# Ledger of designs, part 29: VH-VL binders against Rho GTPase-activating protein gacF (gacF)

Target 1, 176 residues: Rho GTPase-activating protein gacF (gacF), of Dictyostelium discoideum (Social amoeba) (q8ssn9r234to409)
Amino acid sequence: EPISQSTEDYTDIPRIIKMSVEYLFEKCLLVPGIFRESANAMELQRLSQLFEKGGDIDLSEYTDPHCIGGLLKLYFREKPIPIFPYDLHKRIYSVLNEEDSNIKVKSLLESGLGKGQFLILRYLFELLNAVSINCNVNFMNYQNLAICFAPSLIQSFDLSCYDVIERLIENYHSIF
Below, E stands for the ipSAE of ESMFold2; O stands for the ipSAE of OpenDDE; V2 stands for 0.75 times the mean of E and O plus 0.25 times the DockQ between their complexes.

## First folded at step 20 (VH-VL; framework fv_vulinacimab)

Design Q3 (from K1 with heavy chain Y106L; at its last look DockQ between E and O 0.87; V2 from the best seeds 0.83)
Fold by ESMFold2, look of step 20:
Structure Q3 (fold): chain C 176 residues (1-176), chain A 117 residues (1-117), chain B 112 residues (1-112)
Amino acid sequence: as target 1 above (176 residues)
Amino acid sequence: QVQLVQSGGGLVQPGGSLRLSCAASGFTFNNYVMSWVRQAPGKGLEWVSAISGSGRYTHYADSVKGRFTISRDNSKNTVNLQMNSLRAEDTAVYYCARHGDWYFDLWGQGTLVTVSS
Amino acid sequence: DVVMTQSPLSLPVTLGQPASISCRSSQSLLHSEGYTYLDWYVQKPGQSPQLLIYKGSNRASGVPDRISGSGSGTDFTLRISRVEAEDVGVYYCMQALQWPYTFGQGTKLEIK
């Protein structure tokens, strides 16, 4: 089936995120090393500034998936406050090894995130889960993706961040 | 009682190998990042290596990368440090430490490793 | 990568007097949510290190009120308002902003 595109519960998703995730879903699930390989820093900054201006940007003919993957990570890394609160990740970490852990993780996300944060993260993790499912072609399993994304989402290099983000990618359907 | 109890260590010649072990009790071991920190005789503290609760994510100081391997066995509540290709500069007391958030809130008693001919 | 510099390295003090130890980092240790990636440890004679202060200014369990941490950005201070015999030891600051975690050189506090 084609990738899922839904507008409900996503009305507050920033344009840069919506367009980047849609591009990546439609064109990049099979791209080797997506999110791991770097893009040109000047091109990345140029695209970021174009989105900030708010003009009519069209990615449909864009050819560098690694730049769009980098743009997505840059967005989260440069937020003044991380989209994923540090304290929330520690609370999730404390229940990862309990029975019914995914139910508890889901509850912690619902109580610990604002609605906009939750909707953005659900949208992102749907993409990351889909990338990981295709890891035999793109070489990006959920562990590799956790390494790529945890520092951007939580703005921390604590090793607990990787175990938490890994769980959210692998068990997306049980948690979100 | 919440504690870390270390074992292993001793005297070894340059180029040799040793394995350090650290056994945890009194807390849910799998929920914690663990580190090794060392202290050469008369010197300060140096962080050596860390491992996530799952055991899948690790970091190493550049001085030991490629020679030391951190691992954990969550069924035995142990964290281990395999030290290969030992050098005189590796002579130190080695501590295992539990992370709170990032800070080290629980320390083992220390294990002396001496590398000399 | 992040260099931690302590001063003084040796701190002789008379019982009952205050003591201060400075720690400076080569870059800011402030997290965007307001956490400070700066912790203090003491190693008393013959013992393992133990946590004194975490996240810049929070006292660890069992640490008396006379020991406090302060500072922001790159400049941090550990203060002991009235030194007691039990305070003898080597004090270390540590940053955890990024890997590798790094310690200051240590400050040996001694009673005169």
Scores: ipSAE 0.736, ipTM 0.879, lowest interface PAE 1.1, mean pLDDT 91
Fold by OpenDDE, look of step 20:
Structure Q3 (fold): chain C 176 residues (1-176), chain A 117 residues (1-117), chain B 112 residues (1-112)
Amino acid sequence: as target 1 above (176 residues)
Amino acid sequence: QVQLVQSGGGLVQPGGSLRLSCAASGFTFNNYVMSWVRQAPGKGLEWVSAISGSGRYTHYADSVKGRFTISRDNSKNTVNLQMNSLRAEDTAVYYCARHGDWYFDLWGQGTLVTVSS
Amino acid sequence: DVVMTQSPLSLPVTLGQPASISCRSSQSLLHSEGYTYLDWYVQKPGQSPQLLIYKGSNRASGVPDRISGSGSGTDFTLRISRVEAEDVGVYYCMQALQWPYTFGQGTKLEIK
C-alpha cells in the first residue's frame, strides 16, 4: 500500500502499518530483541503478499512477533520514496544540539512532511518509544531501535541518520 | 579559520599500536560526521572509518575491523583513531575528513603511519 | 562493495587543451530521491585531497567554472575545459551510496 500524504487521521493510515503497530503495541513491547531479530523470510514474504492483495487478515492470534516487526521495517524499506526525506533529516541534524532543539525539530517535521506522512511517523515513533521504555526487558533501547529503523525510514546509510532517529525516539513526547 | 589539524602517527613495529588525533576548529564540530581516509605510499585513497556526531554510531572498513577504533570528544572538538595490531599494509598517510552531506568537504593535513620491522 | 573504475589512469595534457576523466560504478549511484552519490576529488602534489564536485555535478566552493561534473546512474565524467598548470594532480571519484565508501583508482593529470 502506498503512503498517502493526504491522510488526515489514524483511521486512514495504511492497513499494514495500522495492524502491525497495533499488534506490536499489544503483544510485543516486552519481546526480547523485537525489530532486531531476523524474521523468517518465507513468512515475511507471505504476510507482505497478503497485505498487498488486500485480503482479510487477522493478527489477533498470530504468534511470531519478529515477523510482524520485520514486516513493518520491510514496508518502509520497499517504498520507492523514503517516508523520511533525506533533506529533512539533514535540517533536523543541524539543530539537534541546540538548547531548544525539540521545538525546532517538531517545527521542521510539521512543515517538512505531508499530513499523512507525519501521522504515520508519529504513530511509528509512539510505538518505538514505548518499546524503548521497556528496554530492560526487551533489550531494545532507542539506540538499538535507531539502528533497526533509520535505514528503512530514510533509505540512507549516513551515520547522521541514526542520531536523528535516536533523538526522535528518545524525545518522542516532546517532539511529536 | 575552518580547519582540521592532525597529530600522532610515526614509526611502529608490526603488532604495535598508534593513536591518531584530529582537532577541528571554525565550525560546530558535533554537527558533523567525521571519517578517516588513508593513502598507502604511491597508492589511491581508502576509506577507513566513520563516526556520527554523537559518537554513538561508527562504521569500519573490513580491513581494519577489530583492530581500529574511532572515537570523538566533542568537548575538545577532536576525533581520534586508535590503531592496534598494526600491520605492514596499514602503512599510509592518514587523513581526517569532515562529512558535508555524504561527501568530504574538509580534510586534515594528513599524518604518516609507518609499520615496519 | 561498490567498485569504482576510472579511465584513463594517466592523463597527459597540453596546457590550454581540454581534459576528460571517466568514472564507472558497479551499481547505480542514484538515490530514490534523485540524488547522485558521486563525488570528485583532486589531490595536488604534496597536498591533501580536496573536494571538486559533489552530488555528481555541483562544484565545491572555489572550484573554477572550467571544471564540471556530469553523468548519471553508473557513468560519470569530470571535464576540464582548459587545463592549467594548477590542475596537475591525481583525481578521484568516490561513491557514498553505501558503506564502505569506495574510491576510483585515481587519474594522474600531468602537463606534456
Scores: ipSAE 0.890, ipTM 0.937, lowest interface PAE 0.5, mean pLDDT 94
ESMFold2 (binder alone), look of step 20: mean pLDDT 94; pTM 0.954

Design Q4 (from K1 with heavy chain R98K; at its last look DockQ between E and O 0.77; V2 from the best seeds 0.79)
Fold by ESMFold2, look of step 20:
Structure Q4 (fold): chain C 176 residues (1-176), chain A 117 residues (1-117), chain B 112 residues (1-112)
Amino acid sequence: as target 1 above (176 residues)
Amino acid sequence: QVQLVQSGGGLVQPGGSLRLSCAASGFTFNNYVMSWVRQAPGKGLEWVSAISGSGRYTHYADSVKGRFTISRDNSKNTVNLQMNSLRAEDTAVYYCAKHGDWYFDYWGQGTLVTVSS
Amino acid sequence: DVVMTQSPLSLPVTLGQPASISCRSSQSLLHSEGYTYLDWYVQKPGQSPQLLIYKGSNRASGVPDRISGSGSGTDFTLRISRVEAEDVGVYYCMQALQWPYTFGQGTKLEIK
């Protein structure tokens, strides 16, 4: 049974996601080890609390890309219900090797996710795809990114999660 | 009907090598995570290694890291375990297992590996 | 590693009587979507292990309704309401919360 509801509706995405993705897209596509390198724990907690409270936040002069990368992962890891349902990833897994698999994956995402979930994931995977395209400089290919993000998105360590997330990063343009 | 048919066991001296194979049929092999699980004589079950459907993602028990390599050939529907630098404590019946979600819904018949001087 | 502690290790039972096997984990096995990362297996004499219960309480195909799993969090129970001769074997719980997946020590069920 797909998740049909989100706290964000039509065209909105959570502020923390929008600002983090924009920062990373604008400033961090060439940063070595982005998403893999550890964030400063105190600073990560400070930013997380600022976003939760809705304070006046400006990241334009922020200087620690690894903290913003960590913040993005932390957001998904801490969701009470994972943004990416476990059973949906298993349904996607079952079609990954079929003819026209990307069309089938797209259809499963559209039917299995609420509109808000889909928009959040589209924004995230656009960024992850862009990071992977620059892997000769930042050293973060599809597989490395899948390792970094799959446990946070699905909240599972099942190895099938990595194959699914890898496909979504690599084939972003066909799927989203 | 799901079947997992194993081969490749035997007797080897410490420091030696063996390769285990598991031939799968009755399901779309590359859609499933596969594992090896072992059982020392008279003892319980111990998970050894797992491999994702693509073959690109693996995990190993600490006791076998660096010595054992799991692999799969999706064109032949086989999962393999290359066991190097074998030790007496590696003596066990080795089972290949198919995952459902995370749980092991089908098991092979088991192959005995004996490591003895 | 998540430690799985199983009791009793030896369980002699009279045919037709109930049996109960306990399994405790060192960490909660509950997932945020309500899934429980605990499964039960039986290994009958001379056979490979076979799945009995998955996700805490779901019976695998072909498992009779007299065998059930319960519990959540860290404390789990496998119950056989009426033991039959075919139930002889060693029963294992397993967690799949994180790698490595780990089993309990096993409970050997025998008919008196």
Scores: ipSAE 0.702, ipTM 0.869, lowest interface PAE 1.2, mean pLDDT 91
Fold by OpenDDE, look of step 20:
Structure Q4 (fold): chain C 176 residues (1-176), chain A 117 residues (1-117), chain B 112 residues (1-112)
Amino acid sequence: as target 1 above (176 residues)
Amino acid sequence: QVQLVQSGGGLVQPGGSLRLSCAASGFTFNNYVMSWVRQAPGKGLEWVSAISGSGRYTHYADSVKGRFTISRDNSKNTVNLQMNSLRAEDTAVYYCAKHGDWYFDYWGQGTLVTVSS
Amino acid sequence: DVVMTQSPLSLPVTLGQPASISCRSSQSLLHSEGYTYLDWYVQKPGQSPQLLIYKGSNRASGVPDRISGSGSGTDFTLRISRVEAEDVGVYYCMQALQWPYTFGQGTKLEIK
């Protein structure tokens, strides 16, 4: 599903993101290695195709959290354009170590992203922050999560991407 | 105004260790990724290692994984390369390099590392 | 790993004449956002490498306009419209699309 740049309502978030994030929030916050463990490739592909075709999908009884985590990463990675622009990440990186960095980063995100992008990222980082809070159980701190998601979100292997994503996860409440 | 001044290196026997250091000035150090690039005598350039501004994220060439460690001290504006279990093929001039976006816009003067019996 | 292939490896040039160096990558260096992850460096005799061209076609600070970079996808070219004595050195292309960053073999430019 394409990312809608005109999305202004939380309810307009792509179905695949909404359902995946809801599932992960509800059932996977305490799952060890969530987002880090490899998903079954066949199952991941099956789910991806199901969402692409549309139809009735029910994850309420789904039992493989790593596939849903993988599905979420795959979604962002396969987008023709990254949801997190490289230039935006660079601008954020340039102010990351300033005293009022959170305010500046928030401003940069709001001005540098489309409405749909911002809502999707806010929703995602809410989840990632929640996961990181439970790192004593799931072993996924904000650094580990940054490693898992930065390449998919920014579609770049610049090491600065990890610093930026880590900071956004860690300071979610102050930035978003 | 940007300067990268290197120190360390020298002659060492196989299996030995050396530590390289690069002191940076003229820019906000912790806002930039730093790398080490080496050049064997009479050969081309080879990327060795990189470290993010925070120092939390690193990457290594396969040829040095498990033996080399890149680190930085942002309070001193320095990036370091700890080289252990050195081999003859590690003999090279080592350069520290500052990242722009995904390019090296500034280079140190180079430090010769010679691994020989 | 992305393999970078330069040609020629040796480039003797007469002063005032143009020079051209080719760089080929084993995969496309074009990013989805339109960026080109290809840089050119020169290492002059007894010196450290220095940046010439970044992102395929952008001249670094202090680089004269007689030096230019072009190309896309997997094929890139560095051109010097009028070679000067100060251009003597070894030129390298480098990809930064993915780790590890990889360099071409280098092209040694000499004056005939």
Scores: ipSAE 0.886, ipTM 0.935, lowest interface PAE 0.5, mean pLDDT 94
ESMFold2 (binder alone), look of step 20: mean pLDDT 94; pTM 0.956

Design Q5 (from K1 with heavy chain T58I, light chain Q98E; at its last look DockQ between E and O 0.70; V2 from the best seeds 0.79)
Fold by OpenDDE, look of step 20:
Structure Q5 (fold): chain C 176 residues (1-176), chain A 117 residues (1-117), chain B 112 residues (1-112)
Amino acid sequence: as target 1 above (176 residues)
Amino acid sequence: QVQLVQSGGGLVQPGGSLRLSCAASGFTFNNYVMSWVRQAPGKGLEWVSAISGSGRYIHYADSVKGRFTISRDNSKNTVNLQMNSLRAEDTAVYYCARHGDWYFDYWGQGTLVTVSS
Amino acid sequence: DVVMTQSPLSLPVTLGQPASISCRSSQSLLHSEGYTYLDWYVQKPGQSPQLLIYKGSNRASGVPDRISGSGSGTDFTLRISRVEAEDVGVYYCMQALEWPYTFGQGTKLEIK
């Protein structure tokens, strides 16, 4: 399925995120266990270094989806500061069960995140939502995806992190 | 005001089962992670299990994994601990506790569980 | 698991004198955003544990100014400037950095 976002919306997204997400959208939505299966550590390191060096990278013929999924998680985990602030997730958690929660959560994200953070997260959650839609084939539902990403995005093991991330994936279209 | 009122517990033989319950009031229950913490007689505190507000995400201590089951009913504002295959070393006072911002800010009154032949 | 080590385990104190409890963790409890995942609790005789200090140095509601928490990384201290009779109990540090949450052994504060 084509990405509905404008090209301009993704211009400020890091190359590693953009290329990984595009690859995953195009080729990996139906891959069983995507993001859950472990990737080869050496291959992850190789790819990570390639992106850091700024070299010419072509993923069009790349055949290991789990490495690209792993690369995406690795990017967020290795950030010195989490892309999803802990305090923001707490604020979201406090309104998560209210009737107008989607509107409130949207407002909190827009006001609590920098432009770059918001665009990256929107792009990521678009992918995660698309993956979850095919959970009957790939076995990656909202919960499984939240388990895979919440620790990397928020860099916290608070169980509330999983509830928040799961809700954002599930209600992507209403929130973002 | 926030209150956590516990019930259940008692004396049971090894291999037996017990169910603990904690009733919460004074706050929006489903917006909080809840835990069970236990204390053996004359010993320190040991975290046992935790459950997210939705009830879908759970952690267990290795010492109780496979034997204990934490659950919650948000419609009744209760968190429960089903304890199966009880051992003598499970003898303790069990506390339910609410997760604040990286701490247990409220505790139940405690429930004694005694496992003895 | 993160190992929490308290010292001393027994702390006899004269009324009006200061008290200090040390807590060490086997790894840093500092979060990437600058927060510290270290809490202090006290269990008074016949009572449930209660929160004293959260996130390293913040006093919980109702905790008197004479009680304070300090430290960073792997070394933490709970201080009572002037011990009162109501301070009798067992004090615990706890890390909430990662699962499982783990407590120190406890320090029993008694009046001489």
Scores: ipSAE 0.893, ipTM 0.935, lowest interface PAE 0.5, mean pLDDT 94
Fold by ESMFold2, look of step 20:
Structure Q5 (fold): chain C 176 residues (1-176), chain A 117 residues (1-117), chain B 112 residues (1-112)
Amino acid sequence: as target 1 above (176 residues)
Amino acid sequence: QVQLVQSGGGLVQPGGSLRLSCAASGFTFNNYVMSWVRQAPGKGLEWVSAISGSGRYIHYADSVKGRFTISRDNSKNTVNLQMNSLRAEDTAVYYCARHGDWYFDYWGQGTLVTVSS
Amino acid sequence: DVVMTQSPLSLPVTLGQPASISCRSSQSLLHSEGYTYLDWYVQKPGQSPQLLIYKGSNRASGVPDRISGSGSGTDFTLRISRVEAEDVGVYYCMQALEWPYTFGQGTKLEIK
């Protein structure tokens, strides 16, 4: 079941997110350029359609990590309302350089997101943090990951988006 | 009181270099995206470059990419524009500007750069 | 790049009369959360540009209510309901949907 609106109160993480994140955690933390390298557009559409059908999907033998990484970004980019509200990111931006900034950022996320949005973002940022920890092998530090994900999550190219997403990746454990 | 005070303009020959500076006060400087915007004599406004609060995320207009470098020093509350390989068409008044959300809510007084033989 | 086109480029107006400036974008400036990425600036004689209208229709601080912005998608209008001497200047629209941010050519408003 796709999440078609970012403001819905969700009880569960969508299957497309759950399965993609699990695949990436299990198989892709050491893949060079994960999330940076583009995926084949036709294969992305094939996978997207498979998830829309709701049938049994098995990724255990799937061999293209860049397609799964692309699928995650596509999911967020296609939402009619961004999973990460623009105004929330501006509020977070305004406190990034204050004392106890991570505590303030955590509070803003908790008050500014619905429960479902928060769960999805926590799950995603756990993965992104894990990828960044392995950046000596995969070459994807938290800055590279912010460049890859901020436009999809917030649906904006405002430069403040990157500073915000970077903080959330780097300081995942303090913020989420 | 938000204030942006610019310096560093002048006359330079083609191929030369010049550095512009913009000193900020009255707000928490590193919480704001900053831009440079220029205006050629008798012409309209052209966005040149932008830099995020951290200084790590930057965009350039195609006309200046590879020749101009935007930077900021958050300890001194300054944003700078290093202009190299200057051309006659770079002649303009250069403004630094602070972003509100995306729009430019405060502007510096402008600095004239003249590139002429 | 998004192209911004203003008309008229020169606008002589009688004091106390209304004035309108048109701005058109080459693509829609409406975005996913309902924001309009269109702003207006004025550059008065001898001054730096100043923000006038942001997000399509919101007046910046100190802007009188006789000045308003409106429009949709690709067509935008700045309206001054009663022109005063202090309104003399060059008016620019700007889009911020995508980099590079781009301006219209400017509209020079003058008192007849």
Scores: ipSAE 0.747, ipTM 0.885, lowest interface PAE 1.0, mean pLDDT 91
ESMFold2 (binder alone), look of step 20: mean pLDDT 94; pTM 0.956

Design Q6 (from K1 with heavy chain T28R; at its last fold request DockQ between E and O 0.72; V2 from the best seeds 0.83)
Fold by ESMFold2, fold request of step 23:
Structure Q6 (fold): chain C 176 residues (1-176), chain A 117 residues (1-117), chain B 112 residues (1-112)
Amino acid sequence: as target 1 above (176 residues)
Amino acid sequence: QVQLVQSGGGLVQPGGSLRLSCAASGFRFNNYVMSWVRQAPGKGLEWVSAISGSGRYTHYADSVKGRFTISRDNSKNTVNLQMNSLRAEDTAVYYCARHGDWYFDYWGQGTLVTVSS
Amino acid sequence: DVVMTQSPLSLPVTLGQPASISCRSSQSLLHSEGYTYLDWYVQKPGQSPQLLIYKGSNRASGVPDRISGSGSGTDFTLRISRVEAEDVGVYYCMQALQWPYTFGQGTKLEIK
């Protein structure tokens, strides 16, 4: 199901994210290997350039889910500043095994992220949670998805990143 | 006060196996990435393997992939290195190390592994 | 793999004199959010390695002000402003930008 967008201009979800996530929700929750399977490189570049130019884009009849999954990862990987700050993930990591850890993680996200960052991550993690719920069909559980997304979101290969992202996917409803 | 106390090691023939252990105290063990780093006699340092706090995410140096397995038991505060199909070039002092922000902020005392006929 | 190259490999120094160790990486270690993924370790005789400098220039706990790290991108320097007898050991730079983490060859600092 589609994710509602913010009503505030400065917190609106970028078009590339909104359209990619909507497509993935509508068509891809049951696609085997979504986010893990490689995108066609030429088509990925074509779509990336199309979104960058800002023209009219309609994905309603688009048929390549792996390209849309790749596009979403590429967006986060190429941001000049990561959507998920490294120091925030380390602070979250330090509380992951404490009593009431999800409450503490939620508090750290709310204090450590700008409203726009939080909105984008909530939208993304709702999708990732939904994909993981269908892992019996798509073969993408919390761990697989964390491996696919943590390096793009935090722009770091530190192993603590995977434990943090896994928690956010698995416990989406308690944290976001 | 952080402490990493290592055990295991010894002399083994090529093709044999050994298990190294590292017992941690003085910190919340399951909040830290842990690594093994080795040093061949008279040589420099070589990173071997790392494991996340949960134990679910690992990396290995190419030289040990498929032969070594890093694991941890967070209930006992131990990190372990199971070494199979050992070769002469695996002869080294093996250190366990705790990560801070990627860097190694605390090291164990080292354990010698000798692989020879 | 990121290749780390240290110079010199052997560094005899007179007590009280300065020492410098160079470390060069095969690619930039400055990355996301301005972090520098370069750390320095020392291994004193008969001891385990210990952290000396992290994130390019930050001193680890207990490291005196006479020891400093500097540099950017691909070129890094560890400086000891006045060498003391306790500084004898082998110094290693390490990159942590990418797995596998890799060390320089080591620089053996000795009192001459």
Scores: ipSAE 0.823, ipTM 0.911, lowest interface PAE 0.7, mean pLDDT 92
Fold by OpenDDE, fold request of step 23:
Structure Q6 (fold): chain C 176 residues (1-176), chain A 117 residues (1-117), chain B 112 residues (1-112)
Amino acid sequence: as target 1 above (176 residues)
Amino acid sequence: QVQLVQSGGGLVQPGGSLRLSCAASGFRFNNYVMSWVRQAPGKGLEWVSAISGSGRYTHYADSVKGRFTISRDNSKNTVNLQMNSLRAEDTAVYYCARHGDWYFDYWGQGTLVTVSS
Amino acid sequence: DVVMTQSPLSLPVTLGQPASISCRSSQSLLHSEGYTYLDWYVQKPGQSPQLLIYKGSNRASGVPDRISGSGSGTDFTLRISRVEAEDVGVYYCMQALQWPYTFGQGTKLEIK
């Protein structure tokens, strides 16, 4: 079942996602351990509050990539409803090993997600795919990235979540 | 129909090793998470280890971390549990179980592992 | 770890009478999407455990309607409206909210 979306998620990609992803694309693709390294808890909280309050935020000169990576994960984890529906993940999991699985997965995503969810996830997985391409430098392959994001996106620690998220990262171009 | 048939186990001395195997049939094996659950004699159930369908993601109970290794061969529809550095406390009937979702919807027949000097 | 506490641990029941088992978790087992990370299993004498109730209130295949699961959050109950001889065994609740999965102590149902 598709998850109902907030007006913000449906109409546009939230500012926190846009700014974080843009920053990460520009400055963090080669950062070792990006998304895996722990961020300063106080700084994460500060940034989170700034975004929640609608403050004027400029990340162009921000110097702690791990805080931005952490902020992105935190955003998804703190959503009252996961951006990636649990049932959708199960349906995807069931077809992962079938012929033409990428086509099937794509179809499931498009039919199972709202417009806002799809756009956000597409943007996220574009970033994660880009990060994984540079795993020889940043040590973040699609498996490591799946470990970092699957629980936050699906809000579950079921091991099937990791297989699904890993596939979406690895085959981003074929699926999205 | 879904079947889980276990093999391995037996009697070993402390510090010894055993390998348990669970052969699955009747379903698309690589689309299911598998677990091992054990039961000491006269005691309750204890989750031991889990492995994702791909085999790339695993989880272990603290009591067996560093000693047990869960693995699977999807080409043979088998899940295995390599048990090293066995202790008396590891004595139990071990069950393989399929994750229908997060719950265990099918169980093997169990394999007795006895660790004793 | 999430601690699962069952009560009673021993449950002698007269045939045809109802039975009830309580299971409490140290943390809420509610998924953000409304699912429940609580399952019930029964292990009959000389057999492997078998799934009885999944996600709090759903009967597994083959489970008669006289058996039901209820509850939410941290308090759950397994009920058998009319106990039969085939119901003899040890019943376990299990949480799958987080690793490690943890079971209750087990409740041994016997016929008086």
Scores: ipSAE 0.925, ipTM 0.958, lowest interface PAE 0.4, mean pLDDT 95
ESMFold2, look of step 20: ipSAE 0.784; ipTM 0.894
ESMFold2 (binder alone), look of step 20: mean pLDDT 94; pTM 0.955
OpenDDE, look of step 20: ipSAE 0.892; ipTM 0.936
ESMFold2, look of step 21: ipSAE 0.821; ipTM 0.909
ESMFold2 (binder alone), look of step 21: mean pLDDT 93; pTM 0.951
OpenDDE, look of step 21: ipSAE 0.880; ipTM 0.943
ESMFold2, look of step 22: ipSAE 0.792; ipTM 0.898
ESMFold2 (binder alone), look of step 22: mean pLDDT 93; pTM 0.946
OpenDDE, look of step 22: ipSAE 0.895; ipTM 0.935
ESMFold2, fold request of step 23: ipSAE 0.741, 0.715; ipTM 0.881, 0.874
ESMFold2 (binder alone), fold request of step 23: mean pLDDT 93, 93, 93; pTM 0.953, 0.952, 0.950
OpenDDE, fold request of step 23: ipSAE 0.924, 0.923; ipTM 0.958, 0.956

